# VH-VL binders against Large ribosomal subunit protein uL6 (rpl6): the designs that were tried, part 27

Target 1, 180 residues: Large ribosomal subunit protein uL6 (rpl6), of Picrophilus torridus (q6l1b1)
Amino acid sequence: MIKWTEQAEIKLPDDVQATMENNELKIKGKLGEASRIFRDNYVKAYIEGSSVKIATSKNNKYTKGIVGTWYSETKLLIEGVTKGFEYHMKIDFTHFPMRVSVRGDKLIVENFLGEKSPRSAKIVDGCKVSVKGDRITINGIDKRKIGETAANIERATYIRHFDARVFQDGIFLLKGEVNE
Key: E = the ipSAE of ESMFold2; O = the ipSAE of OpenDDE; V2 = 0.75 times the mean of E and O plus 0.25 times the DockQ between their complexes.

## First folded at step 14 (VH-VL; framework fv_refanezumab)

Design H7 (from F4 with heavy chain S100T S105T; at its last look DockQ between E and O 0.70; V2 from the best seeds 0.00; counts 0 for: pae E 6.3 > 2)
Fold by OpenDDE, look of step 14:
Structure H7 (fold): chain C 180 residues (1-180), chain A 121 residues (1-121), chain B 112 residues (1-112)
Amino acid sequence: as target 1 above (180 residues)
Amino acid sequence: QVQLVQSGSELKKPGASVKVSCKASGYTFTDYAMNWVRQAPGQGLEWMGWINTYTGDPTYAQGFTGRFVFSLDTSVSTAYLQISSLKAEDTAVYYCARDTWGEWTDAFDYWGQGTLVTVSS
Amino acid sequence: DIVMTQSPDSLAVSLGERATINCKSSQSVLWSDDNKNYLAWYQQKPGQPPKLLIYWASTRESGVPDRFSGSGSGTDFTLTISSLQAEDVAVYYCQQYYDFYTFGQGTKLEIK
């Protein structure tokens, strides 16, 4: 018999529900539902009462790290479905004015460094992107998806063929915050 | 009884690839991570990394990134070590080893018999 | 990475005499949460895989003779064979499993 020892506990708010199915933790709140897969040889997460618990069958630096990560991720899931997240990005250009717009599930960047073909970044499902002036805002309830969207946008405006010290054009992440 | 059985010796040319197998039996394969250890001729033991047999995620030790790939076939309780772009310095015996279970131990209680990989022109 | 250093590199001991092998870690392998030393000793004979002898610095693996003992804590550890037998000729390795895994360079034990 494998002995599991509880290492961490996250109490759920009254207005939040959690389910664990096939090692996927699903957290549901007023803003929606977010999830994360928690699988490992020596670490498991489970629901007991109104708490998410994390247990280990081995105790070492590796499992301690995993417990810490899952603990933080669970809190982020709860925070996302109750408060939501908002990331801010800035559009920077010098000689060639970029035209940035949202089209469906993509952010389209036109006239980047005078390029004839538009660049595009995938907007991850669950994220809402808005463009106002030189600012882009990404909203959602899953911080990982928002982060991924921001990363996609940054990658889409990466300069590969020019000296980055001279050409500072791009879209850059400024800050991420939790909505109040 | 717990057993780890590895594939046979390999003789390869530089630049070639090799894939060593480690078949586990006598326990639930996905309950334990599988470790790989290298031992050059006349040298000591070097931990190469492990693969999480439940998630499939590999972790490589420093110096064993790039050309070394850990993989699994859980349907046959087998772990694999693939080495690409083989070099003469890759000549060694390669071991698979299982972590201990219970009392939070992480030492290697069961080992494969080892697989000699010889790289020569 | 934690570096494991054994001493001596080689040792010759007469039959029936005590053999002592030392192992030093570059940092403590004592876990504060459980107060255990994440240190193991292995025996490897020619042509064979390593065999686990000691874990938690001082606990003998099942089937290991009583003449084998481990001691130490923190950064300094010792493997002792109280009365050397002919079958004890091998290379011995210490290993930390506190932070991933690292082996000592090995100590070759021979009969004098």
Scores: ipSAE 0.530, ipTM 0.814, lowest interface PAE 1.1, mean pLDDT 93
Fold by ESMFold2, look of step 14:
Structure H7 (fold): chain C 180 residues (1-180), chain A 121 residues (1-121), chain B 112 residues (1-112)
Amino acid sequence: as target 1 above (180 residues)
Amino acid sequence: QVQLVQSGSELKKPGASVKVSCKASGYTFTDYAMNWVRQAPGQGLEWMGWINTYTGDPTYAQGFTGRFVFSLDTSVSTAYLQISSLKAEDTAVYYCARDTWGEWTDAFDYWGQGTLVTVSS
Amino acid sequence: DIVMTQSPDSLAVSLGERATINCKSSQSVLWSDDNKNYLAWYQQKPGQPPKLLIYWASTRESGVPDRFSGSGSGTDFTLTISSLQAEDVAVYYCQQYYDFYTFGQGTKLEIK
């Protein structure tokens, strides 16, 4: 018989609900629902009372690392569904004013370096993108998805074979990523 | 009873491929990772890595991240080691191994019988 | 990462005498949370897979004779056979399982 020893506990806030089915932890809060699959031979996660618990059947450097990762990921799921995540991006140009808009599930960039054909970036489902002035805000409950959306937007203004010291035009992620 | 049964010996030429199987019985296959250990003739034991039997995700030891591929067929509780572009230095006995039943330790008490792979012209 | 070094590479010991095999790790294998040394000893006879003798540095596996004992802590470990018998002729390996797995190079034990 395999013995499981509790290694970590994450207390659930009163305003979230958690379920675990088929090794998938789903966390629901006021901003929505997010999930992550927690599977390993030697580490498991489960819900007990008002907590998510992480247990191991072996103690070594490998399982300790997994416990730490799953602990952090659970914390991020809870933060996402209660407070959310926010990325900020800046629209920079020198000679050709970019027109940036959101149309459906895409962010559209027109007049990049004077180009006639627009560039576009996919907005990952679950993310909200807004444009005001020279700033773009990406909101969402899943940190991975808002990161992917930001990366899509940065790639849409990628300048092939240009020296960035000379051409600074583009849309770039700002360091801040969270509401105050 | 926990049992690991490996495929038979192989004689190969340089540049060929080989696929060694390890069929597990007597326990729930997806409860334990499967390890691979190499032993060249007259040499010591080398841990090659393991494979997560839930996800199929392999972890390779240093020096085994190229021509060596771990895989699974969970429907028949079997792990595989595939070696591509065989070299003479790959001549060895290859073992599969798992930790003890009922003990939460990662010392290897359950070993397959070994599969000799010989690579020569 | 963790290198295991055995000494000697080979030894010959008379029947009934004590055999001693040493193993050093390049890093401590003592886990502070449970205060255990993550070290095992294996015996391998020709044509057979290795057989587990000792785990947690000093705990004998079921069915292993009392003449086998393990000692040491941290980085320095010893396997002792108190009264060598003919069937003890084998190659002996230490192994750490603190950070994945590493085996020592082996120690060949023969009857003198």
Scores: ipSAE 0.065, ipTM 0.642, lowest interface PAE 6.3, mean pLDDT 87
ESMFold2 (binder alone), look of step 14: mean pLDDT 92; pTM 0.943

## First folded at step 15 (VH-VL; framework fv_refanezumab)

Design I1 (from H6 with heavy chain S100T S105T; at its last look DockQ between E and O 0.02; V2 from the best seeds 0.00; counts 0 for: pae O 14.0 > 2, placed apart)
Fold by OpenDDE, look of step 15:
Parts: sequence; structure tokens; C-alpha cells
Structure I1 (fold): chain C 180 residues (1-180), chain A 121 residues (1-121), chain B 112 residues (1-112)
Amino acid sequence: as target 1 above (180 residues)
Amino acid sequence: QVQLVQSGSELKKPGASVKVSCKASGYTFTDYAMNWVRQAPGQGLEWMGWINTYTGDPYYAQDFTGRFVFSLDTSVSTAYLQISSLKAEDTAVYYCARDTWGEWTDAFDYWGQGTLVTVSS
Amino acid sequence: DIVMTQSPDSLAVSLGERATINCKSSQSVLWSDDNKNYLAWYQQKPGQPPKLLIYWASTRESGVPDRFSGSGSGTDFTLTISSLQAEDVAVYYCQQYYDFYTFGQGTKLEIK
């Protein structure tokens, strides 16, 4: 029988519920529900009482790293569903003024480098994107989904046919913060 | 400008039901949770619970389970509080208050003007 | 549930004088992750809804006069009105939003 040793504990706020199903930790709060897959051969996360606990069957650098990661991720999940996150991006263009707008689940970028066809980035479910001036704001409760959305936006404005040294047009991540 | 406008005063008999409305304007309704707070005459503030305006999921404080129902009509940016099987002790002013998600704080920055519900035989 | 206890229940202060209201929480409302106190102060005048004055224990809400200040950390908090004005007559409530929401019982502030 494998001996599991508890390595970490995250106490859940009273207004937060947690479930573990198929190695997926689901955290539900007032803002919604966020989840993360926690699966490893030597590390497991489980719910006991009002706490998320992390245990290991081995005590080494690898498992310590995983425990730390899952610990941080769990806290982020809790923070997300209770406070939310906000990412800020900046629209930069030189000679060709970009028109950026949100349409449905996509961020549309028109006139990128003078291109006739618009570029688009997928807005991940659970994320809200707003455009004001040269700034884009991404809000949501799942930091990973927000990050993914930001990455999609950056990728959508990636320069392929122009010298990036000359043309610095694009949409870039500035910072991410917790909503307060 | 952000505003929360509640429905008018209600006079009900015991056993009846009442539905108080809270109409929001000046902001994106679904971006902020709506809380309900009760204040009995001459008494303090009691948090009743909140409703997630995006998902519609309500949460009720321990003392406000059963007869109290939070609901929404997002098409008109309105939150509702329904109280069934009214009792004399339900006589109070009921406030809706915005929960500042995602921007500044979790405190209640905007309040409705309150709705007086009087339960009398 | 976190219980909030204010003191005093009522006080009278002369115009221009300092008013001090205390609030104690049954447990700490300081979150270690962000090092913020989840504590707010509200002002309620007769016939009106509460008005947010202070949040994060010491941050003044927009539009709130400078004479209002919040201090404290952990379990002990204080609302101070440096120079009482006639319009400051009201009931003041502290509130924790660390775990759910609970209000203090209120402090009635009157002019002496």
C-alpha cells in the first residue's frame, strides 16, 4: 500500500465550495466556478472538510515542486472565483491604424499593417474583453483562461511577412492583476 | 452614473407574499453581484445574501433560507427579492446593494433607496 | 460567522471636535495573501440607505471628505472624524467582507 503524506493544506473560505472529480479540482465562489486538473503519479489533491489538501507518496524535489504549483494554483482558483482577475493589453501601431473591436466571442483587428482581411482572436469562455482607446482589458475568474485569451490576442497580431524590427505593430500584454 | 432604484413600499398581511425589485442602471448589470440587506425598524443592518447576476446563482445567509428567493431579469437589469409566508417580524426596510466585483472592492459601493415592507394584520 | 462589535453604541461630540468609533471583529479580517483588511465603514443618515465611507480598513471612498479616516488591522479598527460637522450626524456601521458579510450593530453619532 502506498503511503501518502500530507504536504500542504489550503483552507477554503466559507463562501467557496470545492469538489474533486477525476483529478479535476473545481472551485466555486460568488463569481463562478474555475477548475484545474491535478493529476500526478506521486502527488494527489483531495478535499477534506473545508480544506484542499495535497499529499505525496515520495518526498523529493519533483514532488515538492508539484506541491508548490498545485498549492499556488489552488489559491489562484479561490482568488479567481472570489475576486476575479484583470489583464491589460496595449494596442501599438505605427503607420497603419488598427481598429480593434469585440464581436461575439472574438476580438477583431482590422487594418493590421494595412491588411484588408481582419485578424481575429478567440475570446475564451468566461473572459470578458473590452477595448478603450489603445487599451484592452480582459476580465475573468480563471487566470489561465484570461492568459489564454491574452495569448490568443498576441498571436493574432503576430507579424509574419514584415520585418519585426521595422514594424512593431501588435497587441501586447502589459500586466495582470487581481480585481479588488 | 450608477443607480439602484427599488420598488415602492409594501403593506401586506401575514401569510402573504411580496416581491421587491431593484433596477440597476449606469453600469453593466451582469458584472457585479447584487446583495440584499434587511433593516428592521430601529435596528441594524443584516446581510441576507447575494445573487450572481451573471449566472443567476443565489446564496442565502443562514437566517434567510426558505422563504426568501433572489431572482433576476437581466433583460431589464433588475434583481428581485421575494418573501413568502410573510410574518410580522419581516417588517423592515430591504436594500439592494452592489458588490464591487472586478474593479475596486468587495464592499457595497452603491445602494438602493430601500423598500419598506410592513406586515400587519 | 465573524461577529462585528462596535463601541460605543452611541456618542455625542461637539461640533469641530474629534469623533472616534471602534470596531472589533471576532477573528482577523486580514488576508495574508494580499495583506489587506477586509473591513468597510458605512454612514447611514435617517431615511437614507447606507453610504460607503471606507474600504480596505483605511481607503476612503471617492467623494468622502478628508475628515473621515479609517485605521486598524487584524481585529481592531477605528473610524475617525477629525472635525465633526453637522452633516455627520448619522449611524455608522463597520462591515467585514472577509468571509461573507456581517455588520456591526451600529454607532449613533450625535452633536453634543
Scores: ipSAE 0.000, ipTM 0.533, lowest interface PAE 14.0, mean pLDDT 90
Fold by ESMFold2, look of step 15:
Structure I1 (fold): chain C 180 residues (1-180), chain A 121 residues (1-121), chain B 112 residues (1-112)
Amino acid sequence: as target 1 above (180 residues)
Amino acid sequence: QVQLVQSGSELKKPGASVKVSCKASGYTFTDYAMNWVRQAPGQGLEWMGWINTYTGDPYYAQDFTGRFVFSLDTSVSTAYLQISSLKAEDTAVYYCARDTWGEWTDAFDYWGQGTLVTVSS
Amino acid sequence: DIVMTQSPDSLAVSLGERATINCKSSQSVLWSDDNKNYLAWYQQKPGQPPKLLIYWASTRESGVPDRFSGSGSGTDFTLTISSLQAEDVAVYYCQQYYDFYTFGQGTKLEIK
């Protein structure tokens, strides 16, 4: 009785595979797999042949916006599993040399502003973090997860007790350093 | 047959809270968003927002971000509107409303009977 | 937000005569992708919830008498009751559903 009208189609490249279960689109490619949950009352995504299709049961500005978002996110999933994404961050300090290391699922920051207790940031599952000199590189196939990991690292050196205009120590995301 | 049955009228003092229920029957509850509409005495209709009944994610119209909370219990096909820190200006009839059956309109032809919330000291 | 403005705020019409209610939106509610006007009309009697009369600007909801009709496009819309009956005394609202939802302020219809 509900009529679903196709609004968008993303043709899958030959080198990826897609499945849809419980409203979760999973894309598999040479670098691995990534997924996104696509849920709405009036918009659905499904796989038909070699395409991901997006349909609506209501047509208004709200549903058209969701179609556009899901279209873009599907393309990002495909890019992630075929090409991957990379973020770059910079370690800055003036008086207290930070030691930054990766231990398990955490990035550890020691000697931040001379503090004796280390600070830590969770590395979201699926991200690889490497530290070389004053640079941190975050790699992954899911752009959302590498962004979350970068945000966790920035927050680990958040300054509460010092005037940030005078104390510039921290770990910061570099503008324009991400793959697109 | 589609029915939306709301909880009974409420008389409250300023600063209190109220929770209005809207029980749906006659259709698959999670297939359609649930809308809330306010009508102050002698005044017009004001859309407050909706809740996505599949995800539980609410959307609030600009004037309703704060003291108003939409929620669900999908096991009993029921949507809820909670209003905290009640003010006299919150005195109104509150309606739940569902979109028209079928894909061809977003208009509301399934409404609850309304719940009068009166706030006075 | 798209503002919906009705006119008049109130009107009185003799039984059997024509009633006309206007609704103007602050921007077009005609969607270019499907060429439809995202506009509805509701009737509300005292102590009752609103009742849907018209959607897509001109399509009558099931069970709505033929005397109710809607017209207009873009920003200017009308609801017409061709022969007023006693049971038609109510407040009438237009609503856009082009970009979320907004209602007009209402038009009170009474018998003269």
Scores: ipSAE 0.011, ipTM 0.571, lowest interface PAE 9.4, mean pLDDT 86
ESMFold2 (binder alone), look of step 15: mean pLDDT 92; pTM 0.945

Design I2 (from H6 with heavy chain Y32W W101P; at its last look DockQ between E and O 0.61; V2 from the best seeds 0.00; counts 0 for: pae E 6.5 > 2)
Fold by OpenDDE, look of step 15:
Structure I2 (fold): chain C 180 residues (1-180), chain A 121 residues (1-121), chain B 112 residues (1-112)
Amino acid sequence: as target 1 above (180 residues)
Amino acid sequence: QVQLVQSGSELKKPGASVKVSCKASGYTFTDWAMNWVRQAPGQGLEWMGWINTYTGDPYYAQDFTGRFVFSLDTSVSTAYLQISSLKAEDTAVYYCARDSPGEWSDAFDYWGQGTLVTVSS
Amino acid sequence: DIVMTQSPDSLAVSLGERATINCKSSQSVLWSDDNKNYLAWYQQKPGQPPKLLIYWASTRESGVPDRFSGSGSGTDFTLTISSLQAEDVAVYYCQQYYDFYTFGQGTKLEIK
């Protein structure tokens, strides 16, 4: 029989509910529900009382790293469903004015460097993107999904065939913050 | 009794692929990661990487990315090593080895008998 | 990557005499959290897989004769066979498992 030793504990706020199903931690709060898959040979997460606990069957650099990651991710899940996250991005262009708009689950970038075909970035499910002037705002309750959306936008405006020193066009992440 | 039993020797031509199996018994297969080690003729031991037998996530050492694929069939407690686009330099004995069952140890306590893969034109 | 270097590459020792194999790591394999050295020794005979002898630098694996001992800490380690037996002829490897896994190049031990 494998001996499991508790390594970390995350106390749940009163207005937050947690469930563990098939190694998926689901956190529900006033803003919605977020989840993360937590499974490993030597690390497990489980719910006991009003806490999420993380235990290991071995103590080494590998398991320590995983425990730390799961601890941080659990806290972010809680923060997301209670307060939410907001990322800010900036649209920069020089000679060719970009037209940026949201269409369904995609951010569309037209006239990037004068290109005839529009570029697009996938908006990850659960994220809301808005464009106002030269600013883009990404809102959501899952920080990982927001980050992924921001990354998609940055990649969509990556310059491949122009000198980046001359053409500094693109959409760039400015900051991320917790709402309220 | 813990045992790791590997598939038999393989003779392949350059450019072909090979799949080596490692069947585990005597313990819960999904509780311990499985490692792969290569040993060229007359040479030392080289750690190739491991596969998380619970998640199925592989980790490949730097020199073993691309043509090497770790996989599992948990229903039969078996780990697999597949090598594609075989080269002459891939000629070696390949071992599977599990982590030590010690509470905090990661040494390899049990090994397969090894599988010789010979790549020759 | 942590590089493991053994010395000597080959060693000939008379029966009943002491055999000493050294292993050096390019960086410390002592973890401050548990104060343990993530260092193992293996024995490999021709046509056989490696056999675990020592782990945590100085702990003998079950079934390993008392004549085998491991010592050292940090970056310098030693495997000692107090009285060499005929069955001890083999190649010996040190291994760090502090940062993933790396083996030494091996030391061939023969009878003089």
Scores: ipSAE 0.035, ipTM 0.665, lowest interface PAE 4.0, mean pLDDT 91
Fold by ESMFold2, look of step 15:
Structure I2 (fold): chain C 180 residues (1-180), chain A 121 residues (1-121), chain B 112 residues (1-112)
Amino acid sequence: as target 1 above (180 residues)
Amino acid sequence: QVQLVQSGSELKKPGASVKVSCKASGYTFTDWAMNWVRQAPGQGLEWMGWINTYTGDPYYAQDFTGRFVFSLDTSVSTAYLQISSLKAEDTAVYYCARDSPGEWSDAFDYWGQGTLVTVSS
Amino acid sequence: DIVMTQSPDSLAVSLGERATINCKSSQSVLWSDDNKNYLAWYQQKPGQPPKLLIYWASTRESGVPDRFSGSGSGTDFTLTISSLQAEDVAVYYCQQYYDFYTFGQGTKLEIK
């Protein structure tokens, strides 16, 4: 019989509910519900009492890496559904004021470098985007989805031609202004 | 009774491709990763990489990126090695070997019989 | 990569005598968390796949005769056959499984 050895434990706060079915950890808190699939030959995650536990059947660099990743992802799920995540982006332009708005599941950018056709970026389901002045705020409970939404917005203002020396306009992620 | 049975020998020309199979029996296929090992004629053993039989995610050793593809069919407990754009230097015996968990053995405890792939013009 | 180097490349030993094969790794394969050496030995007879003999440096696999023993720790390991028999003619490989997998180049054992 395979021997499973506990390697990590994440104690669940009183204000979350967790379930594990078909290798999917679901965590529900006041801000909503988020989930992640934890599946491997040599690493498993399970709920015991008020904890998420991670065990291995091998002890090597590969399994230690997975344990670390699953530990971090579980903590992010808990943080997301209790506190949420928030990213900030900045709208930069020189001569052509961008008009940025949210319509449904898209962020719309008008007048980018004077262009007549608007550009758009998909807002990933579960993210809320707001625009105030030259700042964009992305809120959500799943950090990966917020990151994907930020990447979509950055790509929407990519300059395809090698005129980047002349035009430095765009929408960029701000590193030092993360609030939760 | 654990058994790994590989497909038969292959004779190929340069530029062709080959697909070697490794059928497992006597254990739960998705509980153990599967490794591929190459042995050129008169040479030693060379680990090519492994495939996670639960997720289907492969890992390739540095010398085996690009032309080598590991895959699975879990419905028939079978792992596959595909080699594309065959070169003369790919002539070798190819083994599958079971990666084992935990306290039993962390080495390769069961091996297939080997599949000779010969690449010549 | 952890490089595994065996010595000698070949050796000839009389029936009933002791055979000794050495294996050196380029870095330690002793894992401090569980205090185990992640080192295996394999036997490969002509026309056959390798067969696991020893794992954890010194633990015999089931069905392996008592004359086979492994020793060593860290970077230096030894496979010993205490009384050579005719069926022991083979190529022997060490393998580390500490950081993925690397085989030694092999040691051919013959009867003198």
Scores: ipSAE 0.117, ipTM 0.641, lowest interface PAE 6.5, mean pLDDT 87
ESMFold2 (binder alone), look of step 15: mean pLDDT 92; pTM 0.940

Design I3 (from I2 with heavy chain S100T S105T; at its last look DockQ between E and O 0.53; V2 from the best seeds 0.00; counts 0 for: pae E 7.2 > 2)
Fold by OpenDDE, look of step 15:
Structure I3 (fold): chain C 180 residues (1-180), chain A 121 residues (1-121), chain B 112 residues (1-112)
Amino acid sequence: as target 1 above (180 residues)
Amino acid sequence: QVQLVQSGSELKKPGASVKVSCKASGYTFTDWAMNWVRQAPGQGLEWMGWINTYTGDPYYAQDFTGRFVFSLDTSVSTAYLQISSLKAEDTAVYYCARDTPGEWTDAFDYWGQGTLVTVSS
Amino acid sequence: DIVMTQSPDSLAVSLGERATINCKSSQSVLWSDDNKNYLAWYQQKPGQPPKLLIYWASTRESGVPDRFSGSGSGTDFTLTISSLQAEDVAVYYCQQYYDFYTFGQGTKLEIK
């Protein structure tokens, strides 16, 4: 029988509920529910009382890294469902004015560098995107999904055939913050 | 009793593919990662990478990316090594090995008997 | 990647005499968190898979004779056979498992 040793503990706030099913940690708070898959040969996460605990069957650099990651991600899940996250992006154009709009689950970028075909970025489920002037705001309770959405937007406006030194057009991440 | 039993010797032509199996017994297969080690004739040992037997996630050493694929069939406690587009330099004995069962150890305590793969025109 | 270098490449020792194999790592394999050296020694005989002899630089695997011992710390390690036996003829490998895994090039031990 493998001996499991507790390596980390995350105490849950009173208004937060946690469940573990099929190695998926689900955290529920006032803003909604977020989840993360936690499974490994040598690392496991489980719920005991009002805490999420992380244990290992081996103690080495590999497992230490995983424990640290899962610890941080669990805290982010809690923070997301209790406070939420907001990312800010900036629309920059020099030569051709871009038209940026949200259509369903897509952010549409028209007239990018004068292109006739619009560019698009996938808005990840659970994220809300708004466009005001030269600013884009991404809101949600899952930081990973928000980050992924921001990355999709940046990739959608990546310059391939133009000199980036001359054409500095694009949409760029400014900051990410926790809502108060 | 812990045992790792590998498939038999293979003779292949250049450009062909080979799939080596490693069947584990005597312990819970999904509790320990499985490592692969290559040894060319008259040469030393080369760690190829490992596969997480619980998640199925493989990690390949730098020299073993691209043509090498680690896979699992957990229902029969078996790990697989597939090599595609075989080359003459792939001629070697391939070993599967598990980590030491010690709480904080990572050395390889159990090994398969090895599988000779010969690539020749 | 951590490079492991053994010395000598080959060694001939008389029966009953001491055999010494050295292993050097390109960087320290001593982890500060547990103060352990992530270093192992293996024995491989012709036609057989490697056999684990020593781990944590100095701990003998179960079933390994007392004549085998490991020493060293940081970047310099030594495998010692206090009294060479006929069955000890083999190739010996050191291995670091501090940063993934890498083996030394091996040392062939023969009877003089």
Scores: ipSAE 0.307, ipTM 0.736, lowest interface PAE 2.1, mean pLDDT 92
Fold by ESMFold2, look of step 15:
Structure I3 (fold): chain C 180 residues (1-180), chain A 121 residues (1-121), chain B 112 residues (1-112)
Amino acid sequence: as target 1 above (180 residues)
Amino acid sequence: QVQLVQSGSELKKPGASVKVSCKASGYTFTDWAMNWVRQAPGQGLEWMGWINTYTGDPYYAQDFTGRFVFSLDTSVSTAYLQISSLKAEDTAVYYCARDTPGEWTDAFDYWGQGTLVTVSS
Amino acid sequence: DIVMTQSPDSLAVSLGERATINCKSSQSVLWSDDNKNYLAWYQQKPGQPPKLLIYWASTRESGVPDRFSGSGSGTDFTLTISSLQAEDVAVYYCQQYYDFYTFGQGTKLEIK
């Protein structure tokens, strides 16, 4: 006889709905739907009332770590579908003005350091990228996909040899993130 | 009734490989992690690690991170221990042991009968 | 890693007498959230796999004779056999399951 002991609870805001099927937590809010699979021998997640609860049938360092991870991931799912995630990047150049645009599933960078061949970065599905002036905004409900898109954009203008006496052009993630 | 039945003893030469099986019955195999425990002749018990039977993700104790591989075939409720590049020091009895949830025992309540692996030239 | 040290390594006790085996952990195995000691005792007879005797430091597994008892907390634990029987000749192991698993080195119990 297995006993499940509650270890964590995440209260769902009034504006989200959650379902659990086949160990997959799906959370739906005004911005869309996101999900994660929560599967383990000794840890389970389930919906009770207006909360997502995480319980264990065995307590040790392993299960405590999983509880913490699943707690954090659930919180991120909720934030994603209610407020969304937004990353900001800055286009920085000294001499060669970059022309940055979105074409289909790619962000295109022209005239990087005067180069004639454009550079490009993949925009991960589920992300929206906007370019206004010297700023790039990446929006989405899945923080991991937004992060991947930002990394792709940063890598598109990556120069391995960095010298203060040479151009320091590129597109860089701004440290301060703002969620709206 | 819960039962863990292991494969028979093995005699191997150095450098060979061996695969020990542990067939479970009497419970839902994917609900419970499976442990492997080594006991060299005349020595004590040594935990080798475990495998999450739901995900198939293994965890190896520090001294067992190289030549030892845990795997599953959930369709026949069987866990496997494979040892590659066998050395004489691998001569031991290898046990599978079932974890339990904390409400009842939270220890290893059922053990396989053990599989003797002998490595000699 | 939590090291489990048993004492003595071997013990000879007369039939009907009390046998005492000690187990010390290098770190506390008392889990503050549920106030339980994550410690088990196993008996292993020749040619057999280990058999669970005691869990949670002091809770006897079903079918284990009441002459077996466990005590202690934190880092120091004791297995006691109140009146030794001939069938109790075995090697006894303590095990922590607080941070993964480790076993003590074992204590061989014999009839004097």
Scores: ipSAE 0.028, ipTM 0.599, lowest interface PAE 7.2, mean pLDDT 87
ESMFold2 (binder alone), look of step 15: mean pLDDT 92; pTM 0.939

